# Designs tried in a protein design chat: miniprotein binders against a7ua95r516to809. Part 27

Target 1, 294 residues: a7ua95r516to809
Amino acid sequence: ASLSLLSISDLVPDLQFIFFWMSNAIEILYFIQQKSPAYMQTIELMDDKAGSKESLLSATISANEEAMTILEEVIMYTFQQCVYYITKTLYVVLPGLLDCNPFGTEPSSEQCRRAAGVCVCAVCVMPEAVRRVVSVFQTTSDLLQQYQVHSEIQSQMFAYLFFFTNVSLFNQLIDKGPARGWFQRSRVLQIQASVKILLDWAKGAGHNHLAQKFFAKFCSTVTILASPPQQLSQMSWKALCAEHPSLKPVQLHRILTQYQLMAELGPLPIWQPSSEDEAYIYRTVDLLESFENH

## First folded at step 3 (miniprotein)

Design y1x3
Fold by OpenDDE base, second read of step 4:
Order: C-alpha cells, then structure tokens, then sequence
Structure y1x3 (fold): chain B 294 residues (1-294), chain A 85 residues (1-85)
C-alpha cells in the first residue's frame, strides 16, 4: 500500500495486538519485580539443609533474571513496533500541518469516529490537517489507556512521538520552507496557529511538559519566523541564542539568513554570530535534526 | 531436597512458557497466526504443569505467578481465535 493511503485507523487492529502484548509483558515484569524479593527472602528464611537453600536461591535468582530479560525484550520489541507503525502514519500527515490554513472555514468533513453524529469535540472543530495529526496521537493515547499500559511507557511513547514530530516538522521547514513559502509571515502565522492547536491538545491530554520539551526546536523556529521584522532586527545574535537555546548556531544562522532574504532586509550586523559561534555556523551537518539522536 | 527440585522445575517450565509466548508474538506479527497459536497452546501446557506442581508443593508465590501467566496466555489465545475466525 502506498504510504500516502496509510491511516492510523487502518493500523488499529495491528496496534491493538501489539499493545495487548506490551501491556501483558509489562504487567508480568512488574509482578516478578515486586514478588521476587519476597520470594527470595522466604527462601533465605528456610532452614539451611545441606546447601539446598543456596542452590535454590541461586536457581531462583537465575530464573527471575532470565524471565525479566525475556519480558524486557518483548516490551522493547512491541514498543519499537508501535513506534514504527505510528511514526509511519505521522510521516504521512505531518506535511499537511505546514500547509494548513487554520483560519480557513474548511469544514472538517470527516465525521468524528467517536460519535455517529456531528461531534463538536475539540478534535472535530480542528482544521483537517491538524485533526489528522491529533488523531494519530489521540488514537495512540486511547490504545495506551485501553490496555492500561504503565504510565512510564506511555510517557516514553509520547516523548518519542513528539521527538519524531519535532524532527520531521523542523527538517521540513528548514529544508523546504524557503521554496514552499513557509517562511512568509502569513504562512508562518498559520503554522504557528496549527502548532498551538497541537500543543493545546497535548496539554489537555496531560503531556504538556513533554510537548514543551520536545517541540522546543520547532516552536523556536516558528517563533523567530513569526516575529515582526522591526522586533527581530533589534535582537542580537547573543540575545537570540539565549532566547532559543534549543537551536544550534548553524540552525539559528540559517533561519536568520532565510528570514533576512524573505523580509528583504539588508545585512544586519547585530545578527552576526559571535566569534565563538562563527566556526559552528558552517557545520551544515548539524543543520538538520537526526532521528537517531533520541 | 525434592521440594527444591520441584521449585526449580516450576521455574524452568514458566521460563520456557515465556519464551514460547515471546516467539508466538513474533510469529503472530509476521502473520503466522496458526503457528503462534500452537506455541501459545504449548505455553499453556507448560504453565498448567507448573501450576499443578506449585499447588502440590503449596508455594503460594509460584501459584500466583503461574496463574497470572496462564491468564495472560488465555486472553491472548482468545484474541487470536477471534482474529482467526
């Protein structure tokens, strides 16, 4: 199937299976972790008959370690599979977020999957492109809750998904933005509004801290680009670095250079990189974010 | 001590059952649901044997562990059966 046709809904049956196994494996792992110390203590309190106690204790430790290792492998595997499938769907829908006009009156034509009728839930009133992205996250959240996946694993899942989303959006904006006109103020404001809707959803879903952390780079980029020329031209390189610490010098330099071109600004000495950063602004290898650095 | 040997056997059975479960998950994901199902049946057999020995031994923790694993596998089998139907 072409990646373009893959919806999160099409993957729900497969994801349900994976989440089921992940949840069960986690539950069993926690059971072992909680009960093993008590069991070992029980063995330790037994009468030591001819070294049998030490042998049993050793065998129990070894068995528990092996069981835990197997379960951890299952959890890791199922987690990776969930991430793989969910990120594929995100990959398809994320470009639409950059092209979205959230100020347009385009009725979200897709019926809310939760209601047989016209749903006025926060997701249904979203612009279609934003709704598609949010739907992936919401479906993920719903599945995690449905299978009662441990909160730590839920947090790790969303951390990775937000990371992936940030990298994807940032890289697309930096690489394709100039050519697509996404650096134009009007388009940037649309992107900013769309991202705000996503962040508001994340806040409502209880993931505010993770969203703020992992979207920082993309949000910083959008914030800079959304800034009026009169305001941004008064900010020094050092001030911009301090205000946007998530951006590498090469990234900030690229954003400012493209902003300058878009806004038809002459050379701005105030945006000149510091002598310390001057060597780093040419490190084009660091311009785009890597998906591997998570 | 016969009790130590029995406990060791219970743990061996449960570990092997877990291995079978892990393999069943992989197979099921690959679309080999029938083979996955057979491995899960075998896992149930091993866990049932473990549970029986644990009950005979009167070890409440091993009983609880075996019961938990059995419940997990039974739920999985029920799910696979629904997917195969």
Amino acid sequence: as target 1 above (294 residues)
Amino acid sequence: DTSEELRKRILELLIEALRLMAEAIRLAREGNLEEAFELLKRAIELMTEALDIARELGDPLLIEFAELLLEAVEKLIERLERELS
Scores: ipSAE 0.115, ipTM 0.637, lowest interface PAE 2.6, mean pLDDT 86
Fold by ESMFold2-Fast, scan of step 3:
Parts: structure tokens; sequence; C-alpha cells
Structure y1x3 (fold): chain B 294 residues (1-294), chain A 85 residues (1-85)
């Protein structure tokens, strides 16, 4: 165990502090949004006195605009700080998701004895690697709830966390997958099952739409790799591109090439790229996704 | 001063207090807790002055706004005091 490896629970005090400041800024912003129109109307109804009313109205509009700008910058800053700490933790735990097995895991006799007060299936247990990722998401959700952060900000937070998770998992699979054996069908099915646990958590937390949107690339990749050879062989390159629009041609080509190698299929040109796609594949080295493109 | 001029002064004080609060949050996150604390204390001085003027004018919205800001900054100071202790 390395002391440099922090769990999400180690970051809770820092996150509580940041969410507390964010929540206070949001409350002030909300007050201004709710009260400013009525106040400006009150000024407009005041007695005219040597242009004082017009000057006050102008000053009020300027103050309102400036207050909104300041508060939005505070909210954005605190939001970015939370994202930084949470994604730093995710980055450490996410690769483990690609190596875990959610199927046929039998807990030790000691674990079975400890769980005796709560009956659990001895055949199916959530892998520790998946549990660590879920814990990060759940802790984030709990903190947002504790500080009563508006639902729109909560949605933005999980949109980014799902985006980050998708990019991290996709890049790990594409870059390291061949050497790690992750493209083997049995391993891909394990990865698919692990990802389903994350997607099911997101659905339960009310973020199903965001999860579907931001996990599309990784889910497409895993879906292709998990496809039986008989089914996949019947699909043309054009059909695969249409079914998986989240994948760039160079990414789809890499995935299909690895699928042929791992499934030990003959070198059949079943998935021949179009001339335009082939030119794109040839001209680009841009396989991996950027964490900054959000 | 006219009531209109006093209302403009209240707005100027409250906006400056918000700027100090924003800088204090940034400093606190960078580990400059002592500097953050001093900025928040200055913000309280400005908000207290604004609240006093608003109460003299009897402007209910400016009173409510100044009270909200003062409460928020007082909570932030209490949190920083716990961090410093």
Amino acid sequence: as target 1 above (294 residues)
Amino acid sequence: DTSEELRKRILELLIEALRLMAEAIRLAREGNLEEAFELLKRAIELMTEALDIARELGDPLLIEFAELLLEAVEKLIERLERELS
C-alpha cells in the first residue's frame, strides 16, 4: 500500500469545503436572479429628481451585471476544483476496471462468514475495482445532496465525470489493450459487465441520459468487440460506421483489426473502409481522445 | 446625500465585498488561509456599512441582500477559523 494513493474518502474534507463555498455563491446568485427585476421596476417608479433615477437605474444594472459575473466565476472556479480532485481519484482507480472479473467470483470463506447477517449471492459479487469507481460517483452525489447544490450544477458535474471516465477507459483500452489481452472476447465480456454496473448506478442516480450520451464511444467499442463473429461479419464498413457514429474511422479500423487478431479470423476484407475513410485513416495519427475537448 | 446617491453607495460597497469574497475563496484554495481571512474581514466591514445605510434608508431589498451577504461571509470566516485552529 502506497501513502501517495488516496481514496475518495481522504478527499472528503477538501470537497466539503469547496462545495460549501460553491453552495454559498449559488445561493447569492439565485437571490440576485430572483430579486433584481422587481428592484429595477421599483427604481423606474420612483420620483424623477435631476436625473438621479436614471443614474441609479444605470448603476443598479451595472452592479447586477458585475455581481453575476463575479459569482459565476466563483462557481466555475469551485466547480473546476471539485472536478480536479474527483477526476484525479478516478484516474487512479479506472484502469482496474479493465482487469476485473464480475462473473463467477466466489468470496473467501471468511467473507462468506462475515456476510452471514446479510445474505448475498456467493456466485456474484461486485469487483473491488468497480466498487472503488462507484464509491467516487456515490460520494460525489452524496456531497452534492448534502450541500443542496442545484440540479443543473449536479448534471454538469456528472456530465464531466462520465466524459472523463469514457475518455480514460477508451484510451486505456485502445492504447494498452493489445498488450494486456483486453481485446480477447472473454475479457471484453467481463469489461462489458463491469461497465454495465456503472451505467446501472447512473440510471439509479437519475443520470441515465448523461451516461448514455457520454459513455457512447467506450460502449460502442465494447459492443463491437463483444459481438459474435457470425454477426459482425455480416455488417459492412458503412453499416458499422452508421451503428457507431461516436467512433472515428481510425478508431473503428483499430478496433476491427484487433478483433480479427483476437478472434483468429482469416484476413478477409469484410470491413473495407471507403476511399474517403481510408484517406482519413492514412492521414491521421489521432487515435486517442483528449481530456480537454468538452 | 440624496437617497439615490446613498443607494448607489450601498451597491458599490456590496459589489466590492463580493470581489473580496471571490479573491478570498481563491486564496483559501491555494493555501493562503491568513490572507483569505483578512479579505473576508474587510468584506464584513464593507457589508456592515452597506447594511447600516440600507437600514437608515428603509430599503427592504438592499437590507435583505446585505444581510444575505453578511451571513454568507460570516459562515465562510467560521469555516476558515476551524481550518486555522
Scores: ipSAE 0.644, ipTM 0.897, lowest interface PAE 1.1, mean pLDDT 82
ESMFold2 (binder alone), alone request of step 4: mean pLDDT 85; pTM 0.822
ESMFold2-Fast, scan of step 4: ipSAE 0.617; ipTM 0.889

Design y2
Fold by ESMFold2-Fast, scan of step 3:
Structure y2 (fold): chain B 294 residues (1-294), chain A 85 residues (1-85)
Amino acid sequence: as target 1 above (294 residues)
Amino acid sequence: DTSEELIERIAELLFEALRLMLEAKRLAREGNLEEAFELLKRAIELMTEALDIARELGDPDLIAEAERLLEEVRRLIEELERELS
């Protein structure tokens, strides 16, 4: 095929150079911040005749401010380039996560085989789709550690990657879910299990707080869809809004409508929006999440 | 170790080269292209020294990146040369 699935390993050489320069720029910025006071002190100790000291001090301050600005721009640019390449790869592999069965217990599962007249299923084998997503995060973590990128920048990187993953998964589930059958309870449970593997990886990597923060919307969606009818039908609209504050009224309404349809709970709406939320339910422009941070 | 001292030296050279480049850009904005050119020549000398140290360390990634940065400074000098002509 002329178009092939992009592998994170194919990007490693390019990412290595970008991470290398990001790390260097960060270290130079840190060096300037730490050493600038000492150099300024040295200038202050010079003899001041005909204003030479004040001219040099002013020039040094101006040069340091410009140097810090350029280094910050280099750090931002290299950060954005890393994010671009990593999220481009991630976007290609994420849809597979919504279609995978991590349990391998389906009657027609490809993981099942016949042995001595008995069906054997590899229940504990991770699907390729889950491995691909985890590999993107693990490779990113490895590169950040290899080039000794500061922990604050590492946190910012994973914050954005988790944000991107959350938005991508949520939008795909909401937009394509009905046609793909993803709102079926059994499929939602499979999606939940796959996401749990991803969240467990994030916890092991030291990013539990970021994962909890940035996956909130998708996790809320999956939690609602996985709820038993007897439990969910006992909750009011206001209680659901309070339990899932990450969801906009139009998003919550769409999720509950799909849930009611899939669970065959009848044609009459069970969850009545508050009068305050009624106007926002029909704002279809707010249904899907934006990849823009603003 | 010794390699750590060499990395510190590279950082010092890069900082000074960057400072000279920023001052050269300031002078160029003010129309003092001749002075800007002299500062960029000094920056390239410092970058060349940094590259030599990088080669001494034998890190191919560091060497490649130092060469790319050195080429950027040389390109800036060429642009100023064109404006002076």
Scores: ipSAE 0.000, ipTM 0.137, lowest interface PAE 18.1, mean pLDDT 73

Design y2u1
Fold by ESMFold2-Fast, scan of step 3:
Structure y2u1 (fold): chain B 294 residues (1-294), chain A 85 residues (1-85)
Amino acid sequence: as target 1 above (294 residues)
Amino acid sequence: DTSEELIERIAELLFEALRLMLEAKRLAREGNLEEAFELLLRAIILMIEALLIARELGDPDLIAEAERLLEEVRRLIEELERELS
C-alpha cells in the first residue's frame, strides 16, 4: 500500500497532449475573431432578394458566439487540467525544499577552507530537492514555448504556480516547522538560500515580477525567522506590519508567537497588539486551531 | 487499525477543505476576493493530500469524493478569478 510517486518527466506526454489541445483551441478562437468581420462584410454585400441576407447574418452571429463560448470553455478546462497536474507534482516535491541544505558539503581540505574566504561563503549548490522543483517550472516553461502559448496565458500559469508554491511552503513552515526544527536559525538560513535559487530561476525565465509578487509572504516569513529575537522585541507592531505588508496581522501574530516559543524569550510577549487587533487575532486563531486539531 | 487511521485522516483533511471553501465564499461575498482566493488554494493542497491517501487506501468511493471536491474548488477559483478581472 504505497502512494504513487510521479515525477514531472512521467507527466510530460499527458501535459503535451493537454497543451496541444489548449493551443489549438486558442488558435481557432483567434481565427474566428479575425475572420468573422470579413465574412460578415461578404454577407452584407449580397443581394437581399428573399430576405435571406438578414437571416444569414443573424445565424452567423449566433453560430460564432456559440463557437467562441465552447472554445473558451475548452481553453479554461485544459488550463485547469495543466495547473492540476503541475501543482499535484509540486505538492510532492515542495516539502523537500524545507529539509535540504543548499550550502552543500565543503571540500575536506584546509586549502579549500582558505579559498572559501568571502567569495565561497555565499555559494549555494543546487540540492536535489531544489532541482526537482526547478525541473517542474522549467518543464512547464518549455511546454508553453514548444506549443507557442501566448505570453499572457504563460504569465497566468506561472502566477498560479508561484502562488501555490508560496502558500504550500508557508503553510508547511507554520504548521510543521516548530516540531521539525525548521524555526532554528541555521535551518531558516538554508531555507532562505533554497528560495533564492527558485527566485533566481524565475528571474532568468522572465518571471521576476510574478515571483516577487507571489513569493512575498513566504520571503517575509523567512526574513522574520532569520532576525535575531532581541531585534524583533524592540520593534513596534506598526513597524513590523510596515516592513512586512504581505503578511496579514493574524499571520504575523502566529509567526511571532511560534518564534517566541522556540526562542525561549520568556512569558512576556515579543509583541503586544492593540485591543482591537487582539480581538480579531484571537477569534481567527482560535477557530483555525480548533478545527485543525480535530 | 492503519486503515481506520487513514480514513480518519482523509475525513479531517476533507472537513478542513470544506470549511476553507465556505469561509472563502463568505469573504468573496463581502468583497475580500484576495483572501478568498488564498483560502481556496489552501483547500486544494488539503484535497490533493486526501486524494493521495485515498489512493493508497484503495477506496474508490473516497477517491471519487476527493476528486469531486477538488473539481468544485477549481470551479470556485474560476468564478473568483472572473470577479477579480
Scores: ipSAE 0.000, ipTM 0.182, lowest interface PAE 17.8, mean pLDDT 70

Design y2u3
Fold by ESMFold2-Fast, scan of step 3:
Structure y2u3 (fold): chain B 294 residues (1-294), chain A 85 residues (1-85)
Amino acid sequence: as target 1 above (294 residues)
Amino acid sequence: DTSEELIERIAELLFEALRLMLEAKRLAREGNLEEAFKLLIRAFYLMLEALRIAVELGDPDLIAEAERLLEEVRRLIEELERELS
């Protein structure tokens, strides 16, 4: 059996049940946390007839601790399941983002074009590859809202999804970029435009702060690669580090080296790492970003 | 040698993921599908990290091994998904 592309819509029924379970567990946990102090106070205010008050308090505390532990396990488990289903879909669709051209895209239908508001227009006119990624994020947002999942959990979900997306895109660009021609300025401008569509979606969804935080590395990378040679040649290593603090020395050095090779201009200034950074530009273990973030 | 550190890290990740996969298969046979699924999700992320390091090393044998194990974890997860449905 060959590997086929999974659709986010194929996952919706499974995700609905998991989000429902998670939402219920969260609600029960908060109910216990909110009501337990009042109930304990009620027990403490009771007259201790036949010496049973202390036993009742002890039993109630033990039962509440056990219930809270079980509910926390259920919440963690269901959260991990949701993250897994969403990220496995993202893993398949994200590479397409680096190959698409948003500047040449036409509206997918005449009705979309005629009915266009800003959000509807963006969905209708964006490349199919970008639309697939946006659909994953939008479906996730819709399900979290449908099951009234607390805003803190929603923020944790999108923090992880943006983290995963940033790592996946950055690693693919650094690893495969030179061979795929993704370091060519015209291609980088296309990538930058596609990423802007994702960032605009995140802003519209109320996740601008998370998107700015977790996409910083990939955004810095495409910003440098999209820079005209005249502009980039005027910047020192120190200036680039100051403007792009999310990039590690080895990452910045690799990006600049590949930019220089692809630009094929007359002699570009050698970007000299600081004495402190010189040892770190060859640390290959730090080149690619880790997926080990739970 | 940086390559030695990376090879050792890949070995750790592959060994841990394999142990989790075997434990997940045992739990699934016992009917504990929830815990089995949880272990397989962890194994999936460990395999993604192993693949990243293997790619960084540029070792085609390690890349192929990591990709095959990632595919196996994915297959096991899909099997469990069907049983949970």
Scores: ipSAE 0.000, ipTM 0.321, lowest interface PAE 14.7, mean pLDDT 75

Design y2u5
Fold by ESMFold2-Fast, scan of step 3:
Structure y2u5 (fold): chain B 294 residues (1-294), chain A 85 residues (1-85)
Amino acid sequence: as target 1 above (294 residues)
Amino acid sequence: DTSEELIERIAELLFEALRLMLEAKRLAREGNLREAFLLLVEAIALMAEALRLAAELGDPDLIAEAERLLEEVRRLIEELERELS
């Protein structure tokens, strides 16, 4: 399957062309927005001896509206294409992050002093699975910088990518985690360490605020699973919900129930369904059914 | 942008994403898996923008709805990926 075999490196030439066209469209749009008022003012100051001034103003407005519409469509299309190819690549590499062990990664045997406990390393190497994910984000950042894409659009791009990453990791951990052994305490600590490396990269790249915002659900889930069983059993349901506002009560209950089964925990706080959560579920189903019947 | 304008924009993005999801489901049932996949990826972009605006507005209900729809789109993409493989 060609989709599963694509790497970010294989997409760089295509992404370069897309970013090139996006950057050019943004610059032309900005130029028209900045120069149009001055040109319109020039027309206003002209002597209208033949009644042609109003015709020229109308023609200029129409031409500007047409140009703006085309440029906006190009910007939107190229942005969506970038999101498409980058998220497709992320989808392939993200599962590796959940199987990664960052605690056992050594950069070189020649740089390590002692096998049994003390190691002084000259080079810090990111685990391969984490490096693959970071490479996708770094390549995106490099291309946005190379083509001088405005910071607002760069922020929007990373908002999409972080949101996609969060949802993908959360769903894989919840849906496949118990069967894959990812709920085992040792594996959860490895996942937490790998996620920290990813978040540290985002902070270094200037996207700390976006990363904190869009990774909240997955980070809360990992934090719960990494918590000592005794600590969780001593907390009230209200306290658990307050600690993890990014998780809906039904999601939190599902996580704790699966964790209790996997970790052989004592009794956990009793969950009570929220009328608000149930209203959301039913509203979404009703909307989908309405469109399907329409 | 006023709160009213943000709510209208969020609603437009959510309704367009739902339309794309339904069209993708129809195409998948007809065996057009690649086109269905492309529509679902487009729906993800719209949902991510809706979530960003909902977070800016600070409406927990709209944030929760956008997150749920994005989770559903991801699951549909996973199913289509298995069929394409």
Scores: ipSAE 0.000, ipTM 0.145, lowest interface PAE 18.9, mean pLDDT 69

Design y2x1
Fold by ESMFold2-Fast, scan of step 3:
Structure y2x1 (fold): chain B 294 residues (1-294), chain A 85 residues (1-85)
Amino acid sequence: as target 1 above (294 residues)
Amino acid sequence: DTSEELIERIAELLFEALRLMLEAKRLAREGNLEEAFELLKRAIELMTEALDIARELGDPKLIALAEILLELVRILIEKLERELS
């Protein structure tokens, strides 16, 4: 089946190879950075009555700069390849996160069969769709640890993966949510629970700061949609913007408008921005449109 | 030799090999192709020595490090050949 290409497990051998190359290129780069000063000192301490010492030192400096450039290109290339394959896998599994029910007590037969060592299931805690996403993050973490990739690169990798996940989930929820019923409060609570599982995984893996930073937009959106309409109606526009700084005013306005329509709350007097806020929203839209067109 | 002394020797050999590889690139640009390839041969010898020490230590990471530097020599040779074509 060509569907095997959707599994992170199927990509592990290729990812192992790429992580191996990336890790070793990083080690060589740090080795050059660490050893270059000591080696240059060795050259400087050599007797140079022939006048060749200056040319040797210049050659060594040029050599180090070229080697570092090549290694940086290898590191960038391998990093981009890892990100590409991992995000391609994430893209396929992420929509399931918005459709799954973590409160469900009637999981699929396939889910029960795969968990068979634990499984006489009337109740399953983690939906299969969430397990697939967590598996991608866990496999990435395992490979980074296996090949002892420097912590800075590990942080950059998860920053990118969380950013990608956030953007993908946000765009799908906003663009398709109304038509698919995802704005209904019961569905939003299911989505919120599923996202909580991802955030809990990130915290356990030592990436809590990155997860809070890069999931902020999607988390704010889900928080708004999960809030009772009565609670939201008591907040001013300025208070709503202050509570959700990760959302642009135009994005917040779109979310509230769609939520109010789906919740069947009637007319919009409570969540309409003031004339000053309207001017701000329109200026923001104009700036974004100008940037995209020019 | 202690493990630390062997690692330091690997470091010195690999660093000298890198210097020779890039000096070879400079010489090749100046048209001194024969001397450039002599330096690349010397770089290969140093990296082979480093690889042997790494294998003696049994450290897969250091073995891979030396192997990547040998691949870097290949990249430099190919780049020089393209540049001089």
Scores: ipSAE 0.012, ipTM 0.249, lowest interface PAE 8.7, mean pLDDT 71

Design y2x2
Fold by ESMFold2-Fast, scan of step 3:
Structure y2x2 (fold): chain B 294 residues (1-294), chain A 85 residues (1-85)
Amino acid sequence: as target 1 above (294 residues)
Amino acid sequence: DTSEELIERIAELLFEALRLMLEAKRLAREGNLEEAFELLKRAIELMTEALDIARELGDPDLIAKAELLLEIVRVLIELLERELS
């Protein structure tokens, strides 16, 4: 069967099973960690019958260590499985975010009334492509909550999902953007608006800190590309590096080169790299981000 | 029963036992030690059945995993027995 055609809703039954296993393994691990010291103390307080106490103590320590190792491996594998299936779904839906137009989807007056008459609903209409991405994040959040997965594991999950999303969007924009017209100002503004919807979702879900941290590179890129020409041309290379520390010199140079071409700012680069960064702008191996982290 | 059906049965028994252990932990935290004890006894029964099937299949990895889980539940039940006494 073709897993590339599955929506996030189609994966829910399989993900429920994996989350159930992960949640149970985590609970058993903590139960053993909590009760093991008391049990060890109980054994130590027992009368020793021909060395049986030391044998029991040694066997219990060994069994506990092995059980914790197995449970940690089960937690790791189930976490990796969830990440794999969720990111595979994200990979399919993310390119649509770079092509959608959130400004062309004005809500009806009825839609505004359904939002309790709040005027801001007119700017809250979500393009279908953005909705698909948000649906993946929301379904993940719902499953983590349903199975009461520990908050630390939840944070690790969304940290990786935001990291993956950032890398995927950044790489697609840098690598394919010129050919697809994504660096045109009208397109950049549409991308900026779509990304704002994702960031607003993350804030509402309690993940604002993670979103700010892991979307920094893509947000810096879009911010630079959306800047007015008169403002951006007045900034030095050093000032731009200081304002956008998430960008590598080669990445910043590529972004500024594309901006210069799209804004028609002349035939020569306005922004000159610092002497220290000059060598790094030619390291094309560092242009695209890796999906691998440790 | 095929070997594949037996492996699936072992998984079912182990998953149900783990669910009972999770529920027992919740009850123990709430001070319901007697009910927690009964759930752990049931978990032991399910794990023992899983171990018997694993031994019948002759799969050393499944046997080792079932034996380890059974030993851990045995330790937990001994802790609860002491607190109930």
Scores: ipSAE 0.013, ipTM 0.240, lowest interface PAE 8.8, mean pLDDT 73

Design y2x3
Fold by ESMFold2-Fast, scan of step 3:
Structure y2x3 (fold): chain B 294 residues (1-294), chain A 85 residues (1-85)
Amino acid sequence: as target 1 above (294 residues)
Amino acid sequence: DTSEELIERIAELLFEALRLMLEAKRLAREGNLEEAFELLKRAIELMTEALDIARELGDPLLIEFAELLLEAVEKLIERLERELS
């Protein structure tokens, strides 16, 4: 242990060999898959008087399936290791995103002071907490490109990283938000602006569809909390459920309750759950999201 | 040997080593640890041969891949040794 936190750059040397391992295993898997039809054709062209052709064909199919299984295990293992180390780093830096103020200026660095007369420094205007999260995503993208990892695997990697980020931020906001003042409207607007920076990065990196899919729950939560009281109070429970389908009834109810408290809308509930949804509202086991459900 | 023949030979050796590792895992699951160890020893021999050929060819990517597969077998052997203790 040290006072310095682990950054993504500290893990790059270890991640490089895992990405290289994964990339090569994927290439070998594709090589075997492409060769399998040629082997089958070769066997099909054999003369077989004693059933040897059928036996050889069965043996070859079994051997190829078994070899592919071990390669798939290697690919899965290396993928899981990359995800583990990257998400471990994200877990450390993500809470800072909920506490930062993107409308304010960062403390001047030497680079920012130089930029004032020579050039504009994007790093100096972005909150440090947001920059740390973006750095994790950017480093991951750089490593995937450096080792030419197949695009489908790249998409799965970012799908999981966005899923993890969404769950982590949502759970942090719901569980710790009241104690940390995160539900106050001014704080919610800061959170919304910070999240927009992450979504803009994802769009620029070609992952807009994945970001929209996997950030839906956290984005819905922030959107509701940032809504003007007049607008939100005019929406029925059914209308809110329809507009925010990613939120479970218990989650929506908790968010609206916090909104009502912060906006000082009074003690009577404005939003009445449907009779069908009421059974779920007191099921606290469904309040927080699980990291287990992919 | 031509470069193409050497690359093909490396691929066949690595493919056979992977097959032996899979068979060793199956035997270990069935409780036949001694035979599993013998297959892993053979897999190490094949990967060492592939590594030597890759070094002669001078292809850094094939060298690194062969080294990583060898490390994977060593870790599997460690796992099996722990099960025996």
Scores: ipSAE 0.005, ipTM 0.190, lowest interface PAE 10.7, mean pLDDT 72

Design z1
Fold by ESMFold2-Fast, scan of step 3:
Structure z1 (fold): chain B 294 residues (1-294), chain A 85 residues (1-85)
Amino acid sequence: as target 1 above (294 residues)
Amino acid sequence: DTSEELRQKIDLLLRIAELLMEFARLLAREGNLEEAFELLKRAIELMTEALDIARELGDPDLIAEAERLLEEVRRLIEELERELS
């Protein structure tokens, strides 16, 4: 079975099972955290019967610490499994976002029925490639709500999914963009419009802060590439670094070089790197982002 | 009060153990037998502690419940060991 044939819908039964166990583990953990202080206080207030109180208190502390450790491991494992399956699906659908035209419509035949040559469903307004990405995020959101997973864990889930999406899109644009023509102004504007649809979804879902934080690198890249030549030529290297702190010197230099090449602009001394930064520009090992988290 | 507190502890231990057992089933289904067996060992430890407390308490229903779960986890281990052979 090919991973590229696997849709988010195919994963829903497995994800439901994993989210169910994660939610249960979280609730048991919170129950222990709430009960432990009250129970410990009750033991503290008991009469000591030849050391039986000390024994009971020690045993209870040990048991609660063991239970909490096990539950934390279960929560971490189930979280990692959900992230693994969801990001594998995202990896397959994300390249389409860089190669779609949001000013044209590519409806899904399963989700959009046509009558007399017109699409009669809302999903027909969104490009199919963008819809596939949004459906992964929406399904994740629906499952987290269905199993009433705490907001902090929901935030952590979307933080990682946005981080993964940002890294994947950035790496594909930087690595493959020149060969695919993605740095051409018309293509950049299409990419910018597609990304806006994704960011608007995140805002509607209550994740605007996370989206702004974790999409910063890719958004900076697209913003620079979409900028008019007059506007970019008025900014110094130092000013560009200050406006786009998420970009490493080698990344910013690559983006500006591609912008200059695609726009057929002559040399622009105003974008000259500082002597300190120039040494880092040639470190190609730092060009692409890592998918691994701390 | 101490009796009620011990009953709550038994309930919590058995619920955690049951969660670990079900999660071990998932890991085994995914082919991660090593981690599944580790979780089942932990489930047995929790169930055994719950059984010991239930015996001290003298509650026949809780003793029976803990013994039932211990038997269930033993059957699961035998099933998974059979899959390895």
Scores: ipSAE 0.013, ipTM 0.333, lowest interface PAE 7.9, mean pLDDT 75

